# VH-VL binders against q58766: the designs that were tried, part 1

All scores and structures are predictions.

Target 1, 244 residues: q58766
Amino acid sequence: MIIMYAIGIGDNKEEVLKAYEKLKEEGIEVELIDNPKLLVDKLLDGEIDGAVRGSLSSSKVILYLRERIGKFYRASILKNPFTNGIFLLSPVGIDDISEDKNERIKDKIRIIEFASNFLKNYNIKAKVAVLSGGRLGDLGRNKVVDETIYEAEEIVEHFKGNVDIIHNGILIEEYLKDGYNIIIAVDGITGNLIFRCLGLICKIPGYGAVILSDKNVNFIDTSRNANWERYYNAIKFLIGGDFG
Structure headers, positions and changes below count from the first letter of each chain, unless a header shows other numbers; antibody chains aren't numbered by Kabat.
F, E and O stand for the ipSAE by ESMFold2-Fast, ESMFold2 and OpenDDE, each averaged over both directions (binder to target, target to binder). V2 = 0.75 x the mean of E and O + 0.25 x the DockQ between their complexes.
Where letters were taken out, [cut] stands.

## First folded at step 1 (VH-VL)

Design b01 (framework fv_burosumab)
Fold by ESMFold2-Fast, scan of step 1:
Structure b01 (fold): chain C 244 residues (1-244), chain A 119 residues (1-119), chain B 106 residues (1-106)
Amino acid sequence: as target 1 above (244 residues)
Amino acid sequence: QVQLVQSGAEVKKPGASVKVSCKASGYTFTSYYMHWVRQAPGQGLEWMGIINPSGGSTSNAQKFQGRVTMTRDTSTSTVYMELSSLRSEDTAVYYCARDRLYWGAFDIWGQGTMVTVSS
Amino acid sequence: AIQLTQSPSSLSASVGDRVTITCRASQGISSALVWYQQKPGKAPKLLIYDASSLESGVPSRFSGSGSGTDFTLTISSLQPEDFATYYCQQFNSYPTFGPGTKVDIK
């Protein structure tokens, strides 16, 4: 019974090595892998229990993952400042969901299902909030806002009765205060901007972005130019859901 | 574990209606959309429509609009498909199928219900 | 409605053969394509979803590829239990099925 983790090492070698050394000081050994294909193969073949992309090329790792497991999504793992638990924010990239409305609804439904399964691995009950650009009382004022409200309502209707799910418009601060832990942004641009404000400006602790798929894949995507603490925190999260 | 069990075979005369049931077990009934698909003897698969078991909303293929009705009963985890004004060309096996991915990827199917329409 | 066509409509093959079935969509459907296997008298069985993702419990000899309008199902080494009819289905809009490809013993 050996539990094994790996960090990808490409660029930014100094910061990856700092994380590796700090983990080793704490009795946590990880494998450093400098080949994107090898990292993905070892993870998916079950030779390692979890992986962090580290400083390897995002495009190469993500492309190879898609070739092996098909479609997946990403969600940023952030610390909830009101509850001290974690929450997932998705989508967080411009290519994470479709521009087509019907495909976008399908994408968001899949994200919710996969995110709920991810949290189950850590014995966390899913509480889902779907964002829109306004409130129900705003209907009729602006077509673009109305479309986001209709989309959110359709998603809530799909899960109603078996998942704790709510649409209360744009009120992200209220969702977080109430302990909602899966936050679905209007689109990838919106989600990325929310992430940048919370993670990069407000310095809310984060653990990287998990991949969400119908397979249980223990992988965290990291920034290529992250400081060592980001790589360290990602591994600590994978090991036991250590939220700091 | 997870299964869909459909009602038994039916024989109907032209102009009659038929109502087929599909009982779900082993999962949360309201978590997944349910579809109805039919197959005439020796022919391919034809999609009829979709129902949201949670809210009860439906969408049907244009060919069947006006004569197909889909309903559900959450207390018994059962969906129903009623087809009216039956014609000989409606003779087919009717399947219910669970939608794992929104509108597609039917991962669990009922065993099928043979409906024969003859004079 | 999005129309799907399959080629060939039928084929005969021997155990161990590599079998390739093509599905073509009347308009772009991204990766929103599913493959099913149906044996006589049985309901269809999900094989491949999202164009290339292998369903759990399906043998690795089955694979899917393609995007947009052109899709392929491949069986790398045909086994006796693989003689069946294969259907593609799209879910980029409300579902439609291809006409099926029958794989018979040679």
Scores: ipSAE 0.000, ipTM 0.397, lowest interface PAE 17.0, mean pLDDT 85

Design b02 (framework fv_burosumab)
Fold by ESMFold2-Fast, scan of step 1:
Structure b02 (fold): chain C 244 residues (1-244), chain A 119 residues (1-119), chain B 106 residues (1-106)
Amino acid sequence: as target 1 above (244 residues)
Amino acid sequence: QVQLVQSGAEVKKPGASVKVSCKASGYTFTRYYMHWVRQAPGQGLEWMGIINPSGGRTSNAQKFQGRVTMTRDTSTSTVYMELSSLRSEDTAVYYCARGWSYRDAFDIWGQGTMVTVSS
Amino acid sequence: AIQLTQSPSSLSASVGDRVTITCRASQGISSALVWYQQKPGKAPKLLIYDASSLESGVPSRFSGSGSGTDFTLTISSLQPEDFATYYCQQFNYYPTFGPGTKVDIK
């Protein structure tokens, strides 16, 4: 089969078209698809090799993905300002993680497994950091913080000896300075807020959110109202080897 | 001046592998797709697969199953096609050919590399 | 896969003749058809793309027409350098080639 990529186009048409034209100037052909179900079906049926949601409805695309592949997680792909490499931040999606404590731990373990496998596709060694609300030295001071520390330590213990993994509390800036490239947030709210601060306020370059699943899905979720560089960067990431 | 220059003729025994190179010059290497097409003596043209030199992503014709591997080196503007588990029916001239997109005409072709598979 | 057939498989013609070669696809391919010329011992050369668009530097005596499943390559006044094998190719799906039409001197 031929190599094909697609960008979903709904609202924000001007920015999607700017990305399309820039890719075309570089010899990269993409199909513009204005139907959420068609985008998902073409990707999962193998008619296209990779897809970016673009400006299509997030809720509709996510619904169709869930119906076809079942449970998945998302990780935002961001450029590390200290190392100039990339890192994945997860969870960042509204439906990505369970509210139940035991299931949440299992969700985070699966996120780490799928994120590590995703990075292997690009020959990137996984270095995992698990966030909590405090430090080990804070144990006993606050019950809510303690629970996040216990959860992080349990996850680290699960992977110890098989994955390069660490828990050093809330210190996200130290993880990034040390080159950790899979950052596990306390919960979906926390991850989403971190993403919004880094990506939307601080303008750290990003490539969208990758789908993490036991099924091979070459899909990047983008913000509906993104500028053209975000759509362009997402396609460049999917083809591999060019991160802007 | 746009040019594709391929490696020289090869003679292989059945079961061996062959790796053919195609060096591009005169254009931005990563802006065009590269296709591989072969032609057995006295026969027609047969498409083998495609590589995007920008990211190294590939897609191969089903007939070649797990036997064909395409790679590239952006520092030398070179693409490679490796065909394994060679059979006598793999005797052919192998061409690299450039396309602006994966769904476009092949406007520039290499000179061809003769691969002979015999005992 | 989309199969392409060419008619005739070979023909003999004289300089100055009008030559017509047809290419038929097993299913609709819109205008996604290309014509190549190949001379003995050489790589194919692009003549016509998008069914009817003449490649830069190709003589105007070559023309292409058709859409869907039926396509034609025409050489309006055959020249000595036109004796070659002609191939059609589709790119509406993964690329496939026709079997070729050999144009020989009479």
Scores: ipSAE 0.000, ipTM 0.392, lowest interface PAE 16.6, mean pLDDT 86

Design b03 (framework fv_burosumab)
Fold by ESMFold2-Fast, scan of step 1:
Structure b03 (fold): chain C 244 residues (1-244), chain A 119 residues (1-119), chain B 106 residues (1-106)
Amino acid sequence: as target 1 above (244 residues)
Amino acid sequence: QVQLVQSGAEVKKPGASVKVSCKASGYTFTSYYMHWVRQAPGQGLEWMGIINPRGGSTSNAQKFQGRVTMTRDTSTSTVYMELSSLRSEDTAVYYCAKDYWRGSYFDYWGQGTMVTVSS
Amino acid sequence: AIQLTQSPSSLSASVGDRVTITCRASQGISSYLVWYQQKPGKAPKLLIYDASSLESGVPSRFSGSGSGTDFTLTISSLQPEDFATYYCQQFNSYLTFGPGTKVDIK
């Protein structure tokens, strides 16, 4: 069976072409696709095994994906500096979960379910950490912090020991040291700030943002204006490198 | 207060085109997608398509491909739905509806625009 | 394309009755289902999102349940203003509506 991957090419052509050439010299089959709908259709119809948005329009690709697969979330794929494995961070965008309290809990539960299924593709056991704005001992000091603690505790209770899941407050560094590989941020703003600090300031290796849904979608969202290494690394991740 | 205010009723001949407008207020127009849904007399609801007001990108239901065009004007916070090559079966109330989150469900609806196609 | 069916297509009820409406999907849609109420000559109104979450401002007599393929809307004690047509809608993939259930006065 020939395994085919695609990179979307719109703007930033030189960087996409550099990634393409590097992948080709390593024997990796890559198709360059300049049409957002065609990229989505080829992926979801099974003509290609994985796709990277590349430099195509984000809004167009997202709308076509939504039409075909329905509601989805995103998680940033980052390398854990303590374990050398990967972890997923979600939500990472303002639009990724509801601002409504009741809907937010359900969004986070679905993110956990979809992220756990995603990791199965790489033979990785899910270990889930749910962030809050404080610790259980902080209850009663601040209503906003209290709400994040209650939300995290409800999510943990929902899984009733069926998933390796913990809430231990705001200590993301402790979760990562202990090998947790699905990190649920308080909200999209918080997740995006964590991503920017780890990925853009601290330069922790990243592989783009994966689409999380009840359908298996082998798709990574990338920055339109990225260097060639970002597109290259996203394809290498999709192929299934050595992540444990 | 979120409001979606649509243009008035239209009567068209078969083969003509119609352009319905939907003016949004009470929220950040470019932050939420907008959908169009129609309802023929005595029938159920039928989804037509979605537009992202920020970039103007659209996705239309297969049944309407080639006949429906969705656009927006950010200066007036207005979305438009144009349906061409009108047929009798296009007689319906047309609604704009505000997307809650990325093509999910509709938290606010316009009042509807009746389009009648008759000769 | 995911098809939705509603049962019954219509029903007659009296004020104070418990009313149950079912929506079934042709394939699994997780909890990505919403319920709308539509009164004659009016636009639909969101009642329940995400299968079981009550929209702000909707009376507590409305409730939703279910996941996967089978979903239920319940009105615990029917009021005069509840006579309307109720639609389910899925957003797991390409958006589709159920055919509607009309709740008429007995």
Scores: ipSAE 0.000, ipTM 0.409, lowest interface PAE 18.2, mean pLDDT 85

Design b04 (framework fv_burosumab)
Fold by ESMFold2-Fast, scan of step 1:
Structure b04 (fold): chain C 244 residues (1-244), chain A 120 residues (1-120), chain B 106 residues (1-106)
Amino acid sequence: as target 1 above (244 residues)
Amino acid sequence: QVQLVQSGAEVKKPGASVKVSCKASGYTFTDYYMHWVRQAPGQGLEWMGIINPSGGYTSNAQKFQGRVTMTRDTSTSTVYMELSSLRSEDTAVYYCARERYFGWSAFDIWGQGTMVTVSS
Amino acid sequence: AIQLTQSPSSLSASVGDRVTITCRASQGIRSALVWYQQKPGKAPKLLIYDASSLESGVPSRFSGSGSGTDFTLTISSLQPEDFATYYCQQFYSYPTFGPGTKVDIK
């Protein structure tokens, strides 16, 4: 079988090899690559269709990705427990968006555009929800909350008529029940905390963090110390979006 | 061609302020952090601080707190470093340097340097 | 602040020599170390990032190794254009530089 996908292998070798064997049992063969530059080069030069970082050094892989493609954002891919589809949660890192309000709004707009394009690759219609720290009825009670509400409203206004987008405050559970599949957190700290609660405490299935850029790059970032199921799920997502 | 071009040499008296400019070209100005690094004659490199050209946020080395101000102008793709209350010890070549990756790492592109001489 | 020390502070070498320069950090910095070359009157030039990754356009005779606290820059066969001062720099925290190692003609 022609290998179209790759997984990085460094430390944590046993878990990567277990994922490899499980994929092979299902007729899926992947290339194991032990060099960060080679993994990225093969992906970006079109020699493979998709890649998972696996147990390779995050700093080395991410640095070389940035060198090749420039600025990018990340979104965690999580299973929606209400719809059984997926949703993207972003930002999820402290470097993902600016602290300056106007620049942060631009970053979130780029995230929405890139995330929408990512979902198109899987024939999924983008439905965008922008989180804030309260409800519209909370305006005037707390400066920090108010600023998040104003920011969310500005982002919605930017996409008016062009994207299926809503702001209904802090109500993440209602967005997910209604099938929204791009969830924009207030900031990277908030997004990471939401991810940890849903993914690590509540055990909602996840597929790793996809990179979002103006270039279509089929790359999923995983923890170097992850168990084999994380690597397995990331590859399964890249090859066919297995949400079952 | 990615370049950083700095303003010309300056001679200042103790107590004065100096403002050095660094004009970027050949890349998207707001996508990369910019740092300022200085080097006194015959001495090593000393980091002064960082600016995010996108938001204008800055973080400065403790040694320069209260004396250094970093700014940028996105319309001209230019960063500025202003150092006040100059002392003879501030005599140095001042460099702007682009960080190759977000979240602090290596400086891949450097300005040519600006010599600032502080003399009485 | 993370302190970096370099050894030797200076060395003399001939064209064709193998040159090694070491950099030691006051605490563990993983692979967050960068090497620069600086020639008199010029800005520094990036050689190696992330301890061992060669910057594009830098000759393959340059290599970096190490992790944690101990790092080495190696020039496998010194060329005339390699006579310069070499600096290490960490990015595990706010950037700090080593004091430099001067490589002179023997």
Scores: ipSAE 0.000, ipTM 0.397, lowest interface PAE 18.9, mean pLDDT 86

Design b05 (framework fv_burosumab)
Fold by ESMFold2-Fast, scan of step 1:
Structure b05 (fold): chain C 244 residues (1-244), chain A 122 residues (1-122), chain B 106 residues (1-106)
Amino acid sequence: as target 1 above (244 residues)
Amino acid sequence: QVQLVQSGAEVKKPGASVKVSCKASGYTFTNYYMHWVRQAPGQGLEWMGIINPYGGSTSNAQKFQGRVTMTRDTSTSTVYMELSSLRSEDTAVYYCARGRYDFWSGYAFDIWGQGTMVTVSS
Amino acid sequence: AIQLTQSPSSLSASVGDRVTITCRASQGISSALVWYQQKPGKAPKLLIYDASRLESGVPSRFSGSGSGTDFTLTISSLQPEDFATYYCQQFNDYPTFGPGTKVDIK
């Protein structure tokens, strides 16, 4: 069996090993790598097809990755409970997008471009929904809500005719029912809270956070203290793109 | 071709109400905010409020103390501004102005009505 | 409410002069500032939006700059049709206008 995928192993060794044994039981061989630079180097040099950070130090892996590929964003991979497919939710980090209005719009545009390219690797057609804090009928009542609507409309206009993209306000449940698979949150706080509610409270299956960049890198970021199912799910995602 | 046409000049007595109309043409009426701005003789511009023609929602400047009511009729592409309990200090030219919908120009007024002179005198 | 002040309240200039008008906000408004030109008996005309973006059809001699609390409108070479009153307006909150700057012939 050719080993094409790797999991980083640092702390929390028992949970990583449980994931490894479960994958092996299913005929999936995975390389365990205990060195942050080696994990990143093997991925970027093409020696492996995909990598999961696993239980390696996030600061060591992420810092080195930034040195190699430059700026990137993150999107959480979650199972859509209505369609049984997957969707990407971004931004999901506090620092993922700028506080400056002009740079924030550019960040969201880059996220959409990178996320669309990522889904192309799995033969999944990108369908983009941009969230705002209200509905079009709410315009004029609250300036903060209005600004989120204006930003969403500008992003939609930027991609008009080139990408399947929609803004229909705050209605995340309607976007998911309609099969939208790239969901752009208002900001990193909002995206993180949505993720925590869906993934940690409601326990919707999740596959980790993919990094989004112009370098087309198959890397999934995981919690250092995750249970074995999270590491297992991340590898399963990298191998196949249909989770019916 | 984009145009806002307002109703004609009005002369009112103190305590009366005035209702000014603004008819839009040359664009999709519900795609843009409509604002009302007034200008007393020899004075500067003063914002009165905003209406969203799509839903009919409004917000107005607090200083008008419930005296201003903004409405619209989508079948005629017309916005109305009614000001009640008129005082001599309400004498002004009243403008409707189209506000853009996007982040970079959301409260920039790109198309203006010609103005309606309202004179309040005893 | 955000208050805007303009300086000077009036100025006299000759054709060909460089004219600068300042608008100052009582608190930070980022780039949420618009400039209008108003000629006597006419409605205002949009010149500049988002502090520095020139409206379509407006001559390139007009430019805007600034962010936060301090903003400037510049006319690089004044023409006869530019004698008018100029207003700044913010939209970082509910709209408010500056008191205007009148540009007269010297």
Scores: ipSAE 0.000, ipTM 0.425, lowest interface PAE 15.1, mean pLDDT 85

Design b06 (framework fv_burosumab)
Fold by ESMFold2-Fast, scan of step 1:
Structure b06 (fold): chain C 244 residues (1-244), chain A 119 residues (1-119), chain B 106 residues (1-106)
Amino acid sequence: as target 1 above (244 residues)
Amino acid sequence: QVQLVQSGAEVKKPGASVKVSCKASGYTFTSHYMHWVRQAPGQGLEWMGIINPSSGSTSNAQKFQGRVTMTRDTSTSTVYMELSSLRSEDTAVYYCARDTRWLYAFDIWGQGTMVTVSS
Amino acid sequence: AIQLTQSPSSLSASVGDRVTITCRASQGISRALVWYQQKPGKAPKLLIYDASSLESGVPSRFSGSGSGTDFTLTISSLQPEDFATYYCQQYNSYPTFGPGTKVDIK
């Protein structure tokens, strides 16, 4: 079979090799690439169909991606425990959105657009939930919470009538129960903490973080120190593309 | 002494294939990527692709995708570049070149192999 | 693809002259630039890597400078063996070469 996928191999070699062997047992051949720039170039120049960062340096891979495709965002792909489908959680990195309030709103709008297009590739209808630090009825109690509510409401207004989008405060569990599949965190810190709780403590199956941009990039970002199952799942997602 | 020694000149007809060899010596063959670069008469340099001698994995310039095949033999410390469906515009000197720690920068070059494509 | 341009395309100089060659990239490449010397009938020879680092065995009259999009190769006092074509090459992504600058005898 002509399948051209790659896993980056730097540190954490034992776990990458375990994933490689498991994939090989299932008839899935992947290339191991030990250089961040080569991984990015092979992917973007069309020599491989998809890539997982694996255990290569995140800072180097992200730098090369930014140089080649410009501004992008990341969304963690997680299995929804209520629906058995997938959902995207974004942003999940501190550097994914602007420190400037107005630019942050624009960043979240772009994330929603790119995430919706990503799901469309898998024939999944986008349902967007924007998180804030409280409920709409709590306005006036706390300045920081109020700022998150105003931001969420502005984003919802921007998409009203064009996208299935809701803001109902902090209720992430209710959004997931109702089948929302694009969850916009307050900021990168909160998104990353939500990911760590769901993925690392609660062991919700995850498929890595996908790149969100105006270009279709079949790339999944993984933790350098992930167990082999994370690398394995990321490749399986890229190949099959349709859990949920 | 680090050296790359290439096979001799070739004359081919349009539509044929050519396979050029590059034998490495003086260093650990599997520790450096190897590249192929060509130069048409009186023209500049054009990158064709890269091979990892350890794994055998390759990446090729888009222009050569489907026509170029790069391979290696670790027992002889040799890399090969095969270019198929030759055209007159493929007439060039073909070089192998050793990669540095600065991926895609070349410190040691083969002497070059002249490939002439003519009817 | 990252495109490189060199100026001048050719120049004539005398032994002892200071020669400068410029390379410009179509986008930022940080310091990921190499300079090669090529004499007729010979393979290119690496002179400068990482924009300004002199390759071992290369005479100190050769120097490189620049970052981002603008780079310069300088030969401080041209010698007879320096008459050659000089190429810049970027390695920030898949390699691309400049068109070359021919340094001829005046």
Scores: ipSAE 0.000, ipTM 0.546, lowest interface PAE 10.8, mean pLDDT 88

